# Miniprotein binders against p81326, part 6

Target 1, 226 residues: p81326
Amino acid sequence: MLHFGGFIMEINHISKILEKEREEYIRNKVEEYLKQGFSKDDAVNKANQSWRTYIGHRIQDVIYNLLKKFLKDSGLKVTTDKALNNRNLPEELDKVKRLIAINYGEYLFLPDADVIVYKVENNDIKIIAIISVKNSFRERRFETTYWKLKLKESPVTSHIKVFLATPDKDNEISYKCPNGKPKKMRIILEYELDGIYFLKEDFEETEKAKHFGKIVEDIIEISKKL

## First folded at step 2 (miniprotein)

Design F12
Fold by ESMFold2-Fast, scan of step 2:
Structure F12 (fold): chain B 226 residues (1-226), chain A 95 residues (1-95)
Amino acid sequence: as target 1 above (226 residues)
Amino acid sequence: SEAEELYLKAALLAWKGDYEGAARLFEEAARKAEEEGDLELAALALLYAALSYIFAGNPEKARELAERALELARKLNSPELEKEALMLLEKIEKS
């Protein structure tokens, strides 16, 4: 419980932690671009563009490290899609890769599984959940739901929970319209996915849309049923 | 505030796995928060310092800081902070 309590206290300040990191990143990148001969205004603009690219990967890394830290004592393991794409895979990760791959006839593709939670029992692997991390919903709005629907088609993968984790800074799916109705994208994502975890404080929770701090206990409870 | 800035820097170190460095900065943040009169931040920083010391392998220091956080939480009449301090102390005893 203490590990979970500490995680909740830590995650309640994730937006401030990321803001502090952003300040340091922008400062360093501005200096870098100024040394390359760019004007102050161009250096600032390029630094901000660089941050937008960086933050997507950074949020994934933060979530990976938090889950790895707080799930370890429950016997759960955490990996990433980047780890699974390494040329020479350890036997354990090679098995994880095979257990989440989706069949398209002659081809096998990995889902958009930024973070993967699994357990090992007597050298057998059971995949618990995959977490798709989205910083924005501009272009790839329903990509996570597509992968959820594909995973449901196979007895091998149908038990795997598919979660979306997002700061939703622009209030794209946490916002309610003036009439109180959720937007179409929110309705579809919440319906099709096993859960949405928000890295923000100012939204109304539902059974499936929760504060990110609840993900650790939810994953532990799911793992006990498998 | 300066205390909040130290607190956020400490949190960033903890996120990177530098628990010893994080613990020291959380302690400094707590001291600075007390100087600034932000007793809630001081209690929170003491709790995170204690948690960081647990991960750094120093449960004795963790206990000291958790007990200070409990005392401060009770003075603030904060049931949430009191609960976190008690849970942390219980974890240390069970180890």
Scores: ipSAE 0.013, ipTM 0.322, lowest interface PAE 7.8, mean pLDDT 80

Design F2
Fold by ESMFold2-Fast, scan of step 2:
Structure F2 (fold): chain B 226 residues (1-226), chain A 95 residues (1-95)
Amino acid sequence: as target 1 above (226 residues)
Amino acid sequence: SEALELYFKAIELAKKGDYEGAARLFEEAARKAEEEGDLELAALALLWAALSYIKAGNPEKARELAERALELARKLNSPELEKYALELLEEIEKS
């Protein structure tokens, strides 16, 4: 039995290993971009951007596989934004895409829904939650809250829970008021989102800010109410 | 670098249910990590090898590897790795 304990060990320690890999990745990418004729500053910036994309996809894949495994016996299904952007969508995934897409006149955009949890009952699809995966908050710190607010505007999507999953290695949102100083980002994210799930052990736990291991139980409880 | 590549290959085998194959690659990753001086990765790989051997039905090998991981965790002064090693040893005792 790859128990929940095995899951916790994989999540927490693979994040530490990937942090060490970051240093080698950045060094190698800087060298690569310099050979392509970019300036030192551009090479460093491009290497950091490349790492943010790379690490984000790896954490997203881990979350997807763990949720798919642990939610299977609860009748819940899991998909990704990558799957929904496939040109050859099966009917079920096409319906999921339509139920989370936000209308901007002649355009339809998917929210920041790296991982999507849904259920199928009586041939009808109900979206339970979308999970945004963030490795860093430097560039798009409130993007997830924007999508939450947009989803709340429609009766079709207003029930969908929006969660943030993050290792938060830089301690940007791990604490509300360290040493009495309010952390605006943590306060706003916790207020606007339905939950924050940390891929780390050290953080200020609340009813909405929890260790990632709690996400399975929370999603199952939400699904029972729908 | 090579130790880290072996470590990720082992995780992929475990995810496919090949726990015996995963355990062997985690042991190889641990050996390579020790050669590279990465004792934290070595301890982590030993813990995953132990867990994989538990799932493969080899608790004696799992105990040996978990004990080695505990020794490394204590040398590294890592409370997290020590906790995982102790949890695995407790699970083995229950079997």
Scores: ipSAE 0.000, ipTM 0.181, lowest interface PAE 13.4, mean pLDDT 80

Design F3
Fold by ESMFold2-Fast, scan of step 2:
Structure F3 (fold): chain B 226 residues (1-226), chain A 95 residues (1-95)
Amino acid sequence: as target 1 above (226 residues)
Amino acid sequence: SEAEELYLKAYELALKGDYEGAARLFEEAARKAEEEGDLELAAFALLNAAWSYIEAGNPEKARELAERALELARKLNSPELEKEALLLLEFIEKS
């Protein structure tokens, strides 16, 4: 657990730095689109769409690398759905893919598993958790819950924890109404998923909705019960 | 900002295991952050440079940078940063 001290960069600090990076990125993309002949409003809209895609990939890579680093000494391994989509898979990753893939007749699909945590014990692979990383909930807001429900249908995959990790900058699921009731989307996601980890500080913690910094400890604890 | 770009690039190198490269870029990020007046970013850059030097096998350089981060944390009246710098110094001492 001393390896948790390896990097003293809180996730909140990464989020603050990325906010400043966003301003420069948007400014540069707006100028680029204006040079291509787009109107001012269209250039701004396209720049914002470009940033949402860019930042989503950045957050996924950061989470993957953090989990890989901090889980290593607990005997846990980390991979990504991108790695599992390679055709020339090592035997270990091929086994991981088979243990999480869902069968739709002629087709085999991976769940929305941006990051996958597993362990190897006595040459057997046990999937611990999959983590879906969402920067925005505007579209496909319940995709992660769909995959959780599909995984629950099989005794092979029903033990797999499904987590959501999100900065939730637009307060789509960390906001609560003036009467104290959470939004419908927050209620459904928290009910169906095994946990939500926020990459922000401005929210009310519950047993299932926590600061991202707690995810490593939670995963290690889950792995000990398997 | 240039300091923010250097900081993020250094952080990515550290996560990939290039601790020597990360440490050098974190130090540069700290210098640029001080020039830009972003003392909070400078403190974080110094702390991460120090941790990167520990991983690279240079605890003497790490101690120097952690002490600088502690000084900045106290100037900023940030108990969070002060705690992190003190924890790092204790880790070096007990190693």
Scores: ipSAE 0.006, ipTM 0.202, lowest interface PAE 9.9, mean pLDDT 79

Design F4
Fold by ESMFold2-Fast, scan of step 2:
Structure F4 (fold): chain B 226 residues (1-226), chain A 95 residues (1-95)
Amino acid sequence: as target 1 above (226 residues)
Amino acid sequence: SEAYELYDKAFELAKKGDYEGAARLFEEAARKAEEEGDLELAAWALAYAAISYIKAGNPEKARELAERALELARKLNSPELEKIALFLLEKIEKS
């Protein structure tokens, strides 16, 4: 549809912007570290580490803004776990927070919900999906799976779809082993989660592992079934 | 692209610490990008001109250019550029 075509066009436009931003960010950071007295190799390594952290936050924010824009005409709203951690929440966001928070005795924790999609019908809030955004899997590879399992334990949260969105630039979960099998991490994530959306083209698509361009359509479909 | 050549040269000046010179070249790159129909490059060049003027100690000029970057970002329907322009305007006001 025309609506989803606009989404894909905007993704392509933003990708070009991020590539220009990356080149300049790295160039400036290398210069900064060289001025601090680091060697060329060390400066390049530090600049690349800085970029990986920066782009992780940028991709999360881009996904938030894209989903907010393209879901609004379908009556869907979007927020972030960062917004929900404010001390003084509007009533609507306070309700969203309560509907996704997990109780650990004396403590309440939010799942790894970088982006949260919900709807309001008849003054009642229903959480549709949470999206965990991962730029790299080297450290917290199964954190999203843990949150999915915790959400399934409660009748309040068991319906919530848990998605992973990732460029997977290092081919950590889109790479196949020499024997043609996906890596163990990919198998586990795809089995436990409700979907994986790749911000890259070169992977084997399945029913649950899709190109990011399909996420808006999928979320709208899910919301209609609730 | 002449605009892109000016854009690249502006970064060379910024690397040398010539933020005033870099800012002027980024402004020229933005103007040339608009003439070439590359509004995306124009918006990026305006944002970097604003950053360069902040570093050069000219927040008034930086505000003018950040506002123009915001206008182009909204026209292009670019949330990335809009965020950058808004961030710059916030930094200028708090300075």
Scores: ipSAE 0.000, ipTM 0.083, lowest interface PAE 21.5, mean pLDDT 78

Design F5
Fold by ESMFold2-Fast, scan of step 2:
Structure F5 (fold): chain B 226 residues (1-226), chain A 95 residues (1-95)
Amino acid sequence: as target 1 above (226 residues)
Amino acid sequence: SEAEELYYKAEELAKKGDYEGAARLFEEAARKAEEEGDLELAAIALLFAAYSYILAGNPEKARELAERALELARKLNSPLLEEWALLLLEKIEKS
C-alpha cells in the first residue's frame, strides 16, 4: 500500500519536473532555430512544435520507468515496443514479441504497445496488459481500439488487457457528454478498451476511466487472476 | 526556487537510502515552498517527507506531516493528493 502512496507522489514530482523541462527545452530550441536563420516568431513556433513531439516520447519513458519500478515487487516485468523492435532480442523478449504479434495473412505485425506488462511463471510467459500512451488525439485516436479488437480475435491474445494512458490536456476525452453533447471518442474508447488512465485530476471518473495512480493496483489484481 | 532545489536534494538522498536525511530536507523544502506561496509543492514535499519518515522508522513525524499535507490537499481541491495523504495516514495507523 506504501507502493501506491509512493507511486502517486512520484507522479506529482515528475509533473513538476516536466513543467521545468518544458521551459528549458523551449529556450534551447528557440536559440537553435535562431542560429539556423529563422525569424524570432518562426523559431518560437518551431520550438513549440518540437516540444509536442518531445513530450510524447518523454511521457512514454516516464510511464515505462514508473511501472517497471512499482511492479517489480509483484514479480511483474515491463518492456516496450521499442525494445521488441531491436534487431537482436534476448529469448525472453522474443517470446513476448511472438505472444502479442497479430497475423495478417503473409505478415505479422506488433500492435501499438508502448508499454507491455508480463509475467514469467514456470518458464511460461503470460502477457498481462498493453498500454498505449497518447499525448494528443489529433489524428490517431482509434488505433488503440483497432488493436484491442484484433487481439480479441485470437485465443493466444484475447486475455490481454489494453489500456490507454493520457494527460488529455486539451479535454478531448475527459468527459462523455459535456454541455449535453456526446463525445464520440471518449464513449468509444471507454466502451472498447479495458481502461483509460488519466495523468490529470479533472475528468469524469467511471469504472473504466481512472486516475493513472490506480494503474499499478489494477494490473497487480489482473495478474492474480491469470 | 530554493524550495525546488531543496526538494531535488532530498530526492537524491532518498534514492541513496538516506531516508532520515531525505525526510529532513523534504520537510525544509515544504516550509520554503509555503513561504514562497507554492502550496502544491509544499503539499508534495510534505507527502514525501511523511513517506521518508515512515521508512526511517519515525511514524509520529510522518503522521504530523501527512495530516498537514491532507489539509493543504483539501485547500488546493486536489483529489489525488488528498487520497494519497489519507492512504499514508491509514498505513501509519495500521503499523
Scores: ipSAE 0.000, ipTM 0.216, lowest interface PAE 10.7, mean pLDDT 80

Design F6
Fold by ESMFold2-Fast, scan of step 2:
Structure F6 (fold): chain B 226 residues (1-226), chain A 95 residues (1-95)
Amino acid sequence: as target 1 above (226 residues)
Amino acid sequence: SEAWELYLKAEELAKKGDYEGAARLFEEAARKAEEEGDLLLAALALLIAADSYIKAGNPEKARELAERALELARKLNSPFLEYLALELLEKIEKS
């Protein structure tokens, strides 16, 4: 029997580790930039920019490992777009890639699928969900919605759930205006995507916008219906 | 793979709105995939060919190809491909 309390406890533990990592990372990067001749203010700003890039990759790895661990006993497998871009793919991953890749002329691209959840039954592969992990929305705000719309166009991929996972520390899509209305970007993302999972506590839950702690249970439920 | 190259070329035609041309190339991709022993690609090509014929306004041809995809799914003992074929057949029946 899978116990989801363990999942929530592990998320809380990792959150504390990441905050300590942030402090050490920033200190080291500030020292590095000062040695390169930057002013103290420039060194601090550059260190914070470097952290934003670093934490993006770190959160992707965390989500991948958490989902792999907690979906394993439900017969679900987890991979990444990075794994699918390896030169030599095992047969199973080659099939996963074929079931999710989108053609743009002479180019094949994977959707914004940082983490991919799939099921294997009798050598048969079914893609359950893709999860886009975003630390910031400034530069690629609707990339995930573009991929969702593209996947809906094909009978092979239209069943695939497209989720966004984000700490949203800058309150870009979890903020409500004083009158209670969400921002335009939040409205569009929630409307077009199958779900948004926040890696933070302070936000108002909806049917499609939930705490990250609910993602494992939701994915298992979806996999039983497909 | 020749089958895969035909599949990619068919997707190009679909993006340009040539759904009938795309469907014909997806059918050819399916045939080549069967010759190559790539039955997964063959089934996927048949499903997309059927969908392309729906978009081209030819539901009769779409039904034929979706039924062939269902037969191939049964031979592969693939619940997932069977699900995709049945969903497409239901879509054709409703339209």
Scores: ipSAE 0.101, ipTM 0.602, lowest interface PAE 6.9, mean pLDDT 84
ESMFold2-Fast, scan of step 3: ipSAE 0.041; ipTM 0.560

Design F7
Fold by ESMFold2-Fast, scan of step 2:
Structure F7 (fold): chain B 226 residues (1-226), chain A 95 residues (1-95)
Amino acid sequence: as target 1 above (226 residues)
Amino acid sequence: SEAEELYEKAWELADKGDYEGAARLFEEAARKAEEEGDLELAAEALLLAALSYIYAGNPEKARELAERALELARKLNSPELEKDALWLLELIEKS
């Protein structure tokens, strides 16, 4: 079928829905803050801050649903860190959780894996990739890098690809300085991670930094080698 | 709008795997969008109708609609819609 073409069409459709949703959200939040007695400038600033928080969770959900839909026909399964933290876990998800957990002596912690891609063959589970979704880089810029380095230390988890997906609307990691050099954060993230997938068109593509539209094809190719 | 309602219903059918039904509703959405003056929605609906016809096994109808979408994309000076239409046409030719 035209699964990859359908993926690109769906991304374009969702992007337009999100733009319309943003306009409506901002309008409603500005009205709400004005009713609370804030000035117009403060109301606008607060509405934009609220949107940045909202869209972070929204983009994560969108990416999860897109990957779940478009990887299914390739025999790949998708879950989330939220699903793995549920008290009532199916056996399959319990196995997934154990295969990505990192040992700190007496304690096991999950990496911050917003979206997890895996496959089931016979009774074996193989983790293909974990995807960290970042709308902004303001607080925890290198957390994804830390988890990549920890996963790399174990032969059980060293094969797992760690990807970053981001719209990078503030050009924090897609911008180059006037001398053409990338910013320190971009250099470190691209060096340590297995890939960065941008939900935007205005960036310079490299072997590791690609348009989000390529993620489905890349994951399928990785899964064939496992 | 009526065009937007038809567009959303077409997506529901596509999600269920009814690509023939989806294609017909996307075509109707495109027609209604043109009547309403929403040419961007009309072009998008034509592209999705073409894609749905490919999934339904009707590449001849898909080509017709993708060509119409390309003409509309160029009239709108939309490089994104033009790129999508050209991609669909290339895919049809390779089949």
Scores: ipSAE 0.006, ipTM 0.241, lowest interface PAE 10.7, mean pLDDT 81

Design F8
Fold by ESMFold2-Fast, scan of step 2:
Structure F8 (fold): chain B 226 residues (1-226), chain A 95 residues (1-95)
Amino acid sequence: as target 1 above (226 residues)
Amino acid sequence: SEAEELYIKALELAKKGDYEGAARLFEEAARKAEEEGDLELAAMALFAAAMSYIKAGNPEKARELAERALELARKLNSPELEKFALILLEDIEKS
């Protein structure tokens, strides 16, 4: 049986590890840039830019490993878009790739789905969800939304849930309507996507915007309905 | 912002299957986003416009806008936007 308390505890433990990792990373990168002759201000700015790139990949890996671990006992499988772009695919992953392909004119385009959840029953594959992982909304704010709209156009892919997972440390989409000023980005993302999962405690919770600790039980419930 | 409002309106048109109307509004959103200094929204709007023009049957217009989006993606140091533009350009060439 899947232990949801274990999932929440592991998320909390990893959050502490990531904060310590950030401090060590920034310290080391600042030293590196100072040795290259950059000013202290420039070294700090460059170190922070480097961290934003690093943490994006790191969070993707964390989410992949957590979902793989905690969905296994429910018969669900997890893969990544990087695995699907491999030149030599096992038949199972080749089938997954074909089921998420988006048709544009004369070609099939693969969405950049950071994490993909699927199930296999009697040699048939059913895609449950794709999860886009965003560390910042200073760039690529609406990318996931456009792919959701494309997936909805095909009967093969219209059932696939499209989720966004984010720490949103800069509070860019944590609130729909900050006092006196609407956040159109949050409104767009929540309207078009199937859900937003926050890797943080402070945010405006709604039916579609939840703490990341809810994602495993939500995915399992979705899979039961398919 | 005005650019965000145009972008939202373009999304609604694309959702209804009006790809030519959506493409024009995404292109307008891109111009407005550049005026507002929002280069990321400008790049995304150009990419969305290009994809909408492909669905509307105008690959030549799509190619022009995808190439422009690639230039903005590189200015933003955004490898994912650059990847999108390159994949799209390769697809357009093969059509």
Scores: ipSAE 0.077, ipTM 0.375, lowest interface PAE 7.0, mean pLDDT 80

Design F9
Fold by ESMFold2-Fast, scan of step 2:
Structure F9 (fold): chain B 226 residues (1-226), chain A 95 residues (1-95)
Amino acid sequence: as target 1 above (226 residues)
Amino acid sequence: SEAFELYNKAYELAKKGDYEGAARLFEEAARKAEEEGDLELAARALLNAAYSYIKAGNPEKARELAERALELARKLNSPELEKYALWLLEKIEKS
């Protein structure tokens, strides 16, 4: 079963891996743009823009692979919003998609569910949690909160846990009241969501705001109660 | 850094089930991390070495390394690392 030592082998060094990957990625992209004739400043700016897109997908992939690996032996399955937007869905994934979709009259939309954890019992699917992955909060800062509130409105989806996973490198939600001034975004996200999992060491830890290493144990515990 | 390269090599060995080899490389990573002044990486490497020794069937060596990691975690004022070290020590004691 899940050991803290196992998490240290996989999870606790992720931030260092991503930092090294960033440095190498930026160097390579700057070189590419310089070869295309861009100035040094333009090359650096374009490389940083490219990294922002890349790291968002990379963090999602890392989280997906970690959850898939560590939840498998607990009978839990993991998928992604990208998989659910595929044409010709397998029956199981089509059912997952229908169980998390939110109705807006004639339209059905998926929540901001970058990673989805579910279980299959006697051919019935039960959604355990959805995880929204945010590298930054520049845009759409409360979108995850909106989806949580919408999911709570339906008996079909009200049990689904909504988690946020983030490195929060800019310290946008790491503390509730730094220097005595309330951070509205951190306070609201923690209040409305079921949990915030940080891919960093330095943050204000609470019962709902935890190190990412705790997410697997929490999901397994939630699944046992469903 | 050299310490982080050793840490990653150790982690790859652990993923392949070579816990004895992983433990030795994590110990080397911890030593190099201390030399580089990266005490956080040193503590994590010691904890991974201790866990690897538990998996390899060497609880005595695991205890030694977990105790060293606990000292570093406390010096770093890191509740997460301290909790992991204490958990490992409890696991060793109950075995």
Scores: ipSAE 0.000, ipTM 0.178, lowest interface PAE 12.0, mean pLDDT 81

Design G1
Fold by ESMFold2-Fast, scan of step 2:
Structure G1 (fold): chain B 226 residues (1-226), chain A 95 residues (1-95)
Amino acid sequence: as target 1 above (226 residues)
Amino acid sequence: SEAEELYRKAEELAKKGDYEEAALLFEWAALKAEEEGDLELAAKALLRAAESYIKAGNPEYAREIAEFALELARELNSPELEKEALELLEKIEKS
């Protein structure tokens, strides 16, 4: 199997594909908006806005597929919040949805769980981790920490690990000030969450902030302790 | 399917001699094919990716990918795909 080294190879190759995909996507969207009658400047601005939405979903899809591929031999299953929001759910996914839902009195809401890792043992489901995927921190910077704090309040969900996965291309949370101090956002996210996994090479690892390539072995280790 | 569309785009790139780009898209097609449950397409895409990496000058990546394709071919009980993977690995070893 490709687990030893293959996972890192696939992360690097997918990164190159996403960069080429960006150029093609923007070119095609600019042409589309020009045909709709927008000015060149408006078409470019709309194409860039469209790309920001697209890449967010694309990175989530990539992470989902990589985790699904590399965790299946360990007996772990992977799903998405998009799958859980489908109207007709298989029994197994309906159980997953109920085990991560947060109670607000009369209402139940799902956390920001872009990717969900769980296991099935003796017809019982155990949620291992939820992964929030952020391409940019311009909006909803602390939403992931809010959901982590809510999950900690219930004995049903308090064991669930909450991870952040991000390329952090703009160095918003992987940057250190000249004195070596992390930015406030990084300090808060690392303190409150169970881990941060970077889809980039140029940062200093800590106990909780690691290269994305380590997420598979970390999840497997956590699963064995449940 | 999405995997079939990616596979066809990768084939066109390979025909034009853009082997590095073709290899990356074949790997992407393989990942999507596996997700879709089309393991035969996944194995074929991995073999095309490995071949493209050899032509692009990256035999190290080609070897790892061809080994994965061999495992899938054996799981599928496909003598044709298994033979192709073994021949590709032999070519890499002798180069």
Scores: ipSAE 0.000, ipTM 0.135, lowest interface PAE 15.1, mean pLDDT 77

Design G2
Fold by ESMFold2-Fast, scan of step 2:
Structure G2 (fold): chain B 226 residues (1-226), chain A 95 residues (1-95)
Amino acid sequence: as target 1 above (226 residues)
Amino acid sequence: SEAEELYRKAEELAKKGDYELAAYLFELAAFKAEEEGDLELAAKALLRAAESYIKAGNPEKARELAEWALLLARYLNSPELEKEALELLEKIEKS
């Protein structure tokens, strides 16, 4: 009874809203930074940096809500790393946190798991996938691959799929060079990760690099094999 | 490189005590260094940005950047950068 056409429609609607929000956001932030004493060029650059952070959080929220809505009928649950950092965790989320946390001696860190998909069967929790959401690759480009490599080291976490979701508006990893070869970053990300899902139309699909509209079906199929 | 120029400008601002602007420019230097593929400079710039954010009164942003620096340091197998990141994170947790 799942309607994936509705999923695509919701993504398109949100894209139009975000486009309108961008212009107002940038204008307001430039005024704010100019008032703080920044030069015009620094104010514009800082406003664009602020927008990249803001839109990243908005896209994360959108992906979380879409996955939660479209996976619920498949018995799959969705949470976020922000939810896992609450002081008073429900028992179920505390278990999820323990199943993805990585030990660095005295320290425990969560991976770059903006969105986490898991299932509960007979009171046991199985983590299906973590999704890193990146609006741009100007910062933290290797974080997602680092977390994938760390998760592979443990028998508890080695089964967890690590996905990247990105609009890639600047064509940083969806663009091919004139000689037909992908950029180095695209090669590394596709090699190390379990999948890349683009929130854009113009790229060459591969077995691992797909349109975001396919993520729900892929996650459901993975969960059936675990 | 552009990242190195941003890094140098940020150091000058930090020496003058303009920590808010220094933090911003160190953060930009880190982003540009990653774009240029200079991950060692990116990690160093993230640590300098985090230090400047602490002095500017933004420890939460400092924590976020120091955590990214730790990940890069470990990816690079750099004990020096890893030690700096861990010491900074411990300082942030205590405050």
Scores: ipSAE 0.000, ipTM 0.215, lowest interface PAE 14.9, mean pLDDT 79

